# Designs tried in a protein design chat: VH-VL binders against Cytochrome c oxidase assembly factor 8 (COA8). Part 90

Target 1, 167 residues: Cytochrome c oxidase assembly factor 8 (COA8), of Homo sapiens (Human) (q96il0)
Amino acid sequence: APERGAERRDTAPSGVSRFCPPRKSCHDWIGPPDKYSNLRPVHFYIPENESPLEQKLRKLRQETQEWNQQFWANQNLTFSKEKEEFIHSRLKTKGLGLRTESGQKATLNAEEMADFYKEFLSKNFQKHMYYNRDWYKRNFAITFFMGKVALERIWNKLKQKQKKRSN
Key: E = the ipSAE of ESMFold2; O = the ipSAE of OpenDDE; V2 = 0.75 times the mean of E and O plus 0.25 times the DockQ between their complexes.

## First folded at step 3 (VH-VL)

Design xa24 (from x35 with light chain S93E; framework fv_cixutumumab; at its last look DockQ between E and O 0.02; V2 from the best seeds 0.00; counts 0 for: pae E 7.5 > 2, placed apart)
Fold by OpenDDE, look of step 4:
Structure xa24 (fold): chain C 167 residues (1-167), chain A 121 residues (1-121), chain B 108 residues (1-108)
Amino acid sequence: as target 1 above (167 residues)
Amino acid sequence: EVQLVQSGAEVKKPGSSVKVSCKASGDTFSEYAISWVRQAPGQGLEWMGGIIPLFGEANYAQKFQGRVTITADKSTSTAYMELSSLRSEDTAVYYCAKGPYYSSTYYFDVWGKGTTVTVSS
Amino acid sequence: SSELTQDPAVSVALGQTVRITCQGDSLRSYYATWYQQKPGQAPILVIYGEDNRPSGIPDRFSGSSSGNTASLTITGAQAEDEADYYCNSRDYEGEHWVFGGGTKLTVL
């Protein structure tokens, strides 16, 4: 009985772009687009005196970024795979080979591809709705924490000014 | 440190409803999610649902959908769990617990002491 | 429903190492969280993520994951470690939480 080789499900390597910002930078850096998600990662600066609230904000931003990277990496992979399968299936149905007589990759016309896009969007509609909802909620939460951090910074500046006036 | 204080023990008849409260200490009630977890006598932990007080949106386990309502009052930093159509099988200790929202590493780091709900005819 | 399965009971001799395992399909996508519960008490968080310990949890507690399994390891079990241990994870959709059935640890 031939040992059915365990098809290694190619787990999309979490290719966190190894872009390292300069060590002396006090700012967030934007990396090149990720090869899978096509999203530009942000490298967040970590201050030496990061408050617990600032840390919460940073973590939330990082988690949201990772969530976005994973979502779009998976979507792009799924899209590419399904697109290729669609093209292959349609060419086969037409009795056409995968390559033209000139050796170029055979392609479908714009009308045929429109059918693919419509079907793909329909199939993934719910997934995109959930993504949009969750994206909104995550960004609202980030904005909320940004507001809290801003207030904390103002309060700390006021306390420092009062202490300087009392001395 | 955030503490969760739950309401006292309840004795209910079958078919009635129970509402358990969970009051959080401090001013950070909008920074985390509240979940409700129950434990029947001699049984394991069962997640019932949760709420993000910041949004007021709750999610529920499928088993309790339609019978459980989870709410939060940000002004009093209090979460509520109401369970309707009570049965003998709903006799359990009910815990509220806090955790982060939108984290890949989810956890319940603070728990209430639990509220015993007894359903007896 | 993404179920998490645990052995109902395990035993360990004092000072020895014990591994409690949790199995489920959701663990391929999400980290397990581990809770300790003693009789008449609320659960306590002991491990979260891959191997994160909250403040106050002894270093003898560690977490690991492989495939569809997660494990809690207690290296050098103490008498006070006798408790029920629950794994927890998100469901496959990531919208709900599921607990394992719990493992009763006896320290001999």
Scores: ipSAE 0.502, ipTM 0.795, lowest interface PAE 1.1, mean pLDDT 89
Fold by ESMFold2-Fast, scan of step 3:
Structure xa24 (fold): chain C 167 residues (1-167), chain A 121 residues (1-121), chain B 108 residues (1-108)
Amino acid sequence: as target 1 above (167 residues)
Amino acid sequence: EVQLVQSGAEVKKPGSSVKVSCKASGDTFSEYAISWVRQAPGQGLEWMGGIIPLFGEANYAQKFQGRVTITADKSTSTAYMELSSLRSEDTAVYYCAKGPYYSSTYYFDVWGKGTTVTVSS
Amino acid sequence: SSELTQDPAVSVALGQTVRITCQGDSLRSYYATWYQQKPGQAPILVIYGEDNRPSGIPDRFSGSSSGNTASLTITGAQAEDEADYYCNSRDYEGEHWVFGGGTKLTVL
């Protein structure tokens, strides 16, 4: 009928694509999957009356998202590159061509690919271990700050109700 | 532990180009990002751009877009910054700085010693 | 710079507390990072992610943030702390890095 509101895509300093909605929002927005990480970014709305504690939580969530995006962008690119190198090397070792009779890229069976997955996981064990450790640390910090924000909001509501009752 | 070793001082004529190198020692070059920051005599720090060698993608500050080119050579663990159409205002110390790859947009933990580029008038 | 504003100079007496501030709208969204630079030397990282210290940075250095303002605090300033201090963060759109104009700290 006509097109929907245009979505703008930008390149971040890290080289990762961004999604930007065409209009200012009063809510968080979820974008399309990033081309490298395959994760959907969240664009956080900044309230006019945001407390310092709420700002700390939002910035922590935003930073954790970007950290996570960059980690998976790296992992996906590395995995894809090494997978193709493994397949090419294995086919050459067998004396097979890189393409099938139909002209498609030649591939390996599930048993042969299991060797690649074992090697990839083994080689990246320490990297994945550090990722998981940091992921849990970040989520514990987020949960802790969410708790603090919840308590702050409850206290403020109680204080506001008492003030209105006195007025 | 990583150290960044920069190329030596350069004296250039207006209108020419300069290419500064930054060689990483230790650690894996592809595991971090390299940025370039300059400082004119008696002035503050100015970010020019950066690259993530793993992706081969560079990003540049608006002021330098079209004049600066940042590249990386994984085989020699060396990053380069080339600035074209030099003018006297480009006289500065040029630093390379390393940031953690997964947080390349946040901070620079290791800096080169700087390369002085003087554009004669 | 136009994006991040710092006072050009500040003084502190030996052993006293000093606070250096950095102001900009991007600080509402992105963490401040602080660098120390002494004459003739490259900058060194002193605070990142708003309030994290790298290994080797004394515990007298701390960071904080509220609204559009980030602060570097030195509690019990030493003579060796005399230097230029730069704040650093992303621009408003989060695409590029920007530095504050720098603050020259003099320890009396």
Scores: ipSAE 0.404, ipTM 0.736, lowest interface PAE 2.9, mean pLDDT 83
Fold by ESMFold2, look of step 4:
Structure xa24 (fold): chain C 167 residues (1-167), chain A 121 residues (1-121), chain B 108 residues (1-108)
Amino acid sequence: as target 1 above (167 residues)
Amino acid sequence: EVQLVQSGAEVKKPGSSVKVSCKASGDTFSEYAISWVRQAPGQGLEWMGGIIPLFGEANYAQKFQGRVTITADKSTSTAYMELSSLRSEDTAVYYCAKGPYYSSTYYFDVWGKGTTVTVSS
Amino acid sequence: SSELTQDPAVSVALGQTVRITCQGDSLRSYYATWYQQKPGQAPILVIYGEDNRPSGIPDRFSGSSSGNTASLTITGAQAEDEADYYCNSRDYEGEHWVFGGGTKLTVL
């Protein structure tokens, strides 16, 4: 049966789209970008006869996805909060209001905002360096377990030649 | 350890509303999500909705959409659930529970003790 | 829609092993979580993420899943394990939480 909508987030003027995993799916699914992190989540399928290695790989991928989405959701929020605080501080120093005459939020031009962007990048440099290190460690581990699963599947295929024995 | 302390029991008339509070211990309130789960006498657990205080956004079960409002006050580390247009079948114990704050919350690891709401004339 | 089905009641002799099951199509894509509830008390988390035990839960509790079925296993059941057990997961669309109807465990 048709899904209730393929995309949860929609930038067109049409109605709200919703992510809906297909019923009776036997494969992993990639959903729409998350509202907070802007990352597309994978919805992992749990098969009937999942091996211990396959389970370990699936859990590692799920854990890594959660970690990654939490990091970027937090960074996006921090960026937005600190950007607004910087703008408000600079407007106050200039003796200007927080809203334009039309009621829109007042902002600074790109030249004035350059100091914010440089300052934000500098303050968060260490955090992003640790994130990159952990990202590589997690992705190396995932790749390692993908290789182990591939070898397990080859070995099981070769094992098919063995004769069944009674106990 | 975080603890969730809920407001006391309430008796309400049909058609009125009730607002239950859930106060979290500690200063990490924004680091998790708060959900509301109810249980009618002799019945099972029913998820009503939840909120992620960091983002300020609530999500509601479709059954309660339009009747329930879930909010959070970070300054007091308190979440609130307000249920309007009360009926006798809303008589239940209302629990708050916390879990990981991101949208992939897998579990509720700490539960409040529950708030009994009785709807009768 | 995305119902989670549990047997209403199961029994186990003291010291024996019992399995409580939960079935639903959404369990093919989302982990089951298990809660224990004793009369007059709030639920407590016993298993999450398929097979993880939170700290303080005895190692006699374990979880597993296969296909659309999740299971809670109690090895060497004790008298204090007598309680209601609920499975919990997301609905098939992934937007909301859903609970199974609960299983009353009686320890004989």
Scores: ipSAE 0.013, ipTM 0.598, lowest interface PAE 7.5, mean pLDDT 80
ESMFold2 (binder alone), look of step 4: mean pLDDT 89; pTM 0.928

Design xa27 (from x35 with light chain E50K D51N R90Y W97Y; framework fv_cixutumumab)
Fold by ESMFold2-Fast, scan of step 3:
Structure xa27 (fold): chain C 167 residues (1-167), chain A 121 residues (1-121), chain B 108 residues (1-108)
Amino acid sequence: as target 1 above (167 residues)
Amino acid sequence: EVQLVQSGAEVKKPGSSVKVSCKASGDTFSEYAISWVRQAPGQGLEWMGGIIPLFGEANYAQKFQGRVTITADKSTSTAYMELSSLRSEDTAVYYCAKGPYYSSTYYFDVWGKGTTVTVSS
Amino acid sequence: SSELTQDPAVSVALGQTVRITCQGDSLRSYYATWYQQKPGQAPILVIYGKNNRPSGIPDRFSGSSSGNTASLTITGAQAEDEADYYCNSYDYSGEHYVFGGGTKLTVL
């Protein structure tokens, strides 16, 4: 049984642990690495009077984060599964068992594993090139909307100064 | 919110070209992608290509490379799909659909009602 | 010849659960999106990403994925759910969109 008083975590629908930002956070917060993607999530601060444009930027950043987490979680899962299948197939071909006498997973030598890595890289080359292209597009869009938000804030600040002077 | 209004039905002869329009309502036209999807009578959906109006970037399905041209006019919030060298098998309903071009889980949340294109002699 | 494979037809009794499947190697890397289409109408988005529902889609619709297979589940099927259902995703390289062949759901 675990130590009494240990905090339990909620699990998100995707099967990943939830996290909470520190209390009284007025800025974005960076969490621990996700179990599957190994990427650190960002929890975005939501101001009370968020403009539609600020909401658009925040949602774009959240969507981009989810996209990254989904891609790398799936990629890591695919890598692990195909690696296991490759090892099992090669061991079966050699007439070897899947476990050593010590109970550890039987493995292949470095030369044989190099064949798997070369195959995996070649197989996924196009996918990774497309990912990088989309990553650049997403960051360009985020930068573009950050610029729009900055201009909006400058405009609102100028408007308030003008109204204050006219009072 | 955003609606996509497509041009009316067209009847074309083999060998001609057709240009279908898709006009988006609202002020966010440059912030999403427009794709074109067709459906032959009694058949399934087939993606033809899409465009990101903000950047003018178009991408086409291999089957339609060289025959399809997708463009966008930001000033009128209108996307266009032009298909050349028409054949009878191009008879279909042509849909435009709005999607988030930055999502790896590409989806179309708003669809036009479709434009029927009939290719016959 | 399609990268995404769907059975052409499936039936379910009113109030029962049905699972529509979509299979393809690209689903190991990309989530499937699901569309419902009724005769004479444009498709509507019912599920996107792993299991996200747009506003207005009933909670009886859910999505799941495992390996090279994505599934759309309708729990407690209603008469109005009778329609064609299409899965959609990227091809394996992520360069193009591909649709499954569609599944016609009949509610008995």
Scores: ipSAE 0.006, ipTM 0.535, lowest interface PAE 10.6, mean pLDDT 80

Design xa28 (from x35 with heavy chain S30Y L54F S104R; framework fv_cixutumumab)
Fold by ESMFold2-Fast, scan of step 3:
Structure xa28 (fold): chain C 167 residues (1-167), chain A 121 residues (1-121), chain B 108 residues (1-108)
Amino acid sequence: as target 1 above (167 residues)
Amino acid sequence: EVQLVQSGAEVKKPGSSVKVSCKASGDTFYEYAISWVRQAPGQGLEWMGGIIPFFGEANYAQKFQGRVTITADKSTSTAYMELSSLRSEDTAVYYCAKGPYYSRTYYFDVWGKGTTVTVSS
Amino acid sequence: SSELTQDPAVSVALGQTVRITCQGDSLRSYYATWYQQKPGQAPILVIYGEDNRPSGIPDRFSGSSSGNTASLTITGAQAEDEADYYCNSRDYSGEHWVFGGGTKLTVL
């Protein structure tokens, strides 16, 4: 097992994770690629004066990130599982063992593997279409809330401007 | 539909170990993470840890690190939780539950019926 | 010493609205999920991702959050809603799960 897990992290002698952002971070932190999804997570900074609307936007972005990570982690897991099953099935059909005489994993040639890739893509076409649809819906929602936050910030600046002029 | 079937009730002496099983129906071990949650009599729910069975990787709550071991056997679609150095405070109902695997447990959508473990001298 | 705090008990009259609250700093970072537990039974998922209902959960159940507080609302409580309700979220590190202490709902 690698020294680093899915949330790739360095460990001190005490076993404490070193790559987690500090509790009092002043900015967003981008982590290493996740072992399962191969996507870099963003650890979001939370301002003490965060508005309810800003919190809703941040949580929506966090949820979308987790959804995206989960989709690709699941896709990669399913691909790996089905690839191994396909290779195993083909080797069994040919009367071959799972390992070569040298003890290495037995593999199929590129032409045989092309059949697997084509079938996998075809089988998962609808799943990927639903992913794209949901991805667009989530990005629309994020854009919408980003607009609302921008309007709130403009309103707050106008209020501050009025206070400066009335004093 | 997915079902989680847990092993039967256990009575243990202080200082011993207990191993509870959770058998999943279907192909859940490849799609979801399995977590263990306990509940002492009259108390609330407490997360102990979880595992992503396909990858064989487990994560534990700070309180239980060093005492709990969570494993999975993919051939039997069964997850296990072993708790060592039992104390009377470990008397509880132990639940297994499944959830999305990216975050190891984003939410628990299916729960086992629970296994009662009683630790008494 | 739960990272998530709930009131231990709440009552509501049949057909009325009740709100169960959960408080903790981690709720500023992570959505709360809600579980219903009846005596002698395993918990069941009621709300996840702040306000998503699993198949089979009635529309009267909804979730919301603001700041460090998450709420489960039951609009038009029914007798069968009498149960313990637990909130659940991640700890401050995002690596572990934490449950609230639970709220016993009595439907009068």
Scores: ipSAE 0.015, ipTM 0.615, lowest interface PAE 6.9, mean pLDDT 81

Design xa29 (from x35 with heavy chain S30D L54W, light chain R28S S93E; framework fv_cixutumumab)
Fold by ESMFold2-Fast, scan of step 3:
Structure xa29 (fold): chain C 167 residues (1-167), chain A 121 residues (1-121), chain B 108 residues (1-108)
Amino acid sequence: as target 1 above (167 residues)
Amino acid sequence: EVQLVQSGAEVKKPGSSVKVSCKASGDTFDEYAISWVRQAPGQGLEWMGGIIPWFGEANYAQKFQGRVTITADKSTSTAYMELSSLRSEDTAVYYCAKGPYYSSTYYFDVWGKGTTVTVSS
Amino acid sequence: SSELTQDPAVSVALGQTVRITCQGDSLSSYYATWYQQKPGQAPILVIYGEDNRPSGIPDRFSGSSSGNTASLTITGAQAEDEADYYCNSRDYEGEHWVFGGGTKLTVL
């Protein structure tokens, strides 16, 4: 069996979006921003009489949230790592240490950092473009299923009304 | 349970085209992405491309762009892969595989048994 | 060429632990999926989304990831685990799937 206690610090925290909502809620709940992805997680309310269609929609929304959280957590970690590597490399080239005489982390001026930002944006342009395309596909699917669920709920309300009228 | 049933083995001449089918049974066809993966004798797995039937949009590996066409027919729950300008190097087992298009992990949980395509002169 | 690299072969003694690794830049953004293939058969899914097992896959199979490296671990290898193992993930740009070259596992 895998040793869970040995979980790594640099592993993308896909599970950090699993938070507890305020006590007993009949609605979806939005949490604080995740430290790594900087996105707010959503806790989805599960009704007692959830239909198969409602379950499908909820699972699609949950999966899309996990996908989105994972992507941005990994991107933010990659950005931070590459930024540190760039700064350390440039400081080494200049013959400087990693900290200033005041004990602060040594940093580069804006002109030097511009090179890093240009490289990072160019290198990740295609990745972000494909991410956006997938994001639109997922949101189209979610919107479609939301519409189907809305129609189902209207139909069920009409059936309930008919039943009460006949009684 | 969803099953993927592929068309039978093909023997083709160089320069011709082959079209392999993959029929899905069971669940909603629109919930899946269907991919095509080939394996030449003694070699590894190579992704060729895939389609999300709901969107009708196909995506191809760079190596196969211009030679491969992947399509889907929702009415028959069947996906197709057509490979043109065949060469001896295209001799391989061609698999279709399905996975959830909305999954962040993008995995293929069901595979067809494979279709052997032999290109000989 | 392959964007995901695997060692071509590895061996493990019966009952011992083996780790199969997969390396690629895309693994910093996407989890690896692992497939087992035995001679004459189609691949089967053994691990997806870092460490999820499909129904029917023994719990001796586990996955892990760190940086741009993904690993498949088999704890207490059995004779039936002798097979080729392929890692799979998205390419760096996130639109195409890429397979590793495969690792042939021999159980001694």
Scores: ipSAE 0.016, ipTM 0.618, lowest interface PAE 7.4, mean pLDDT 81

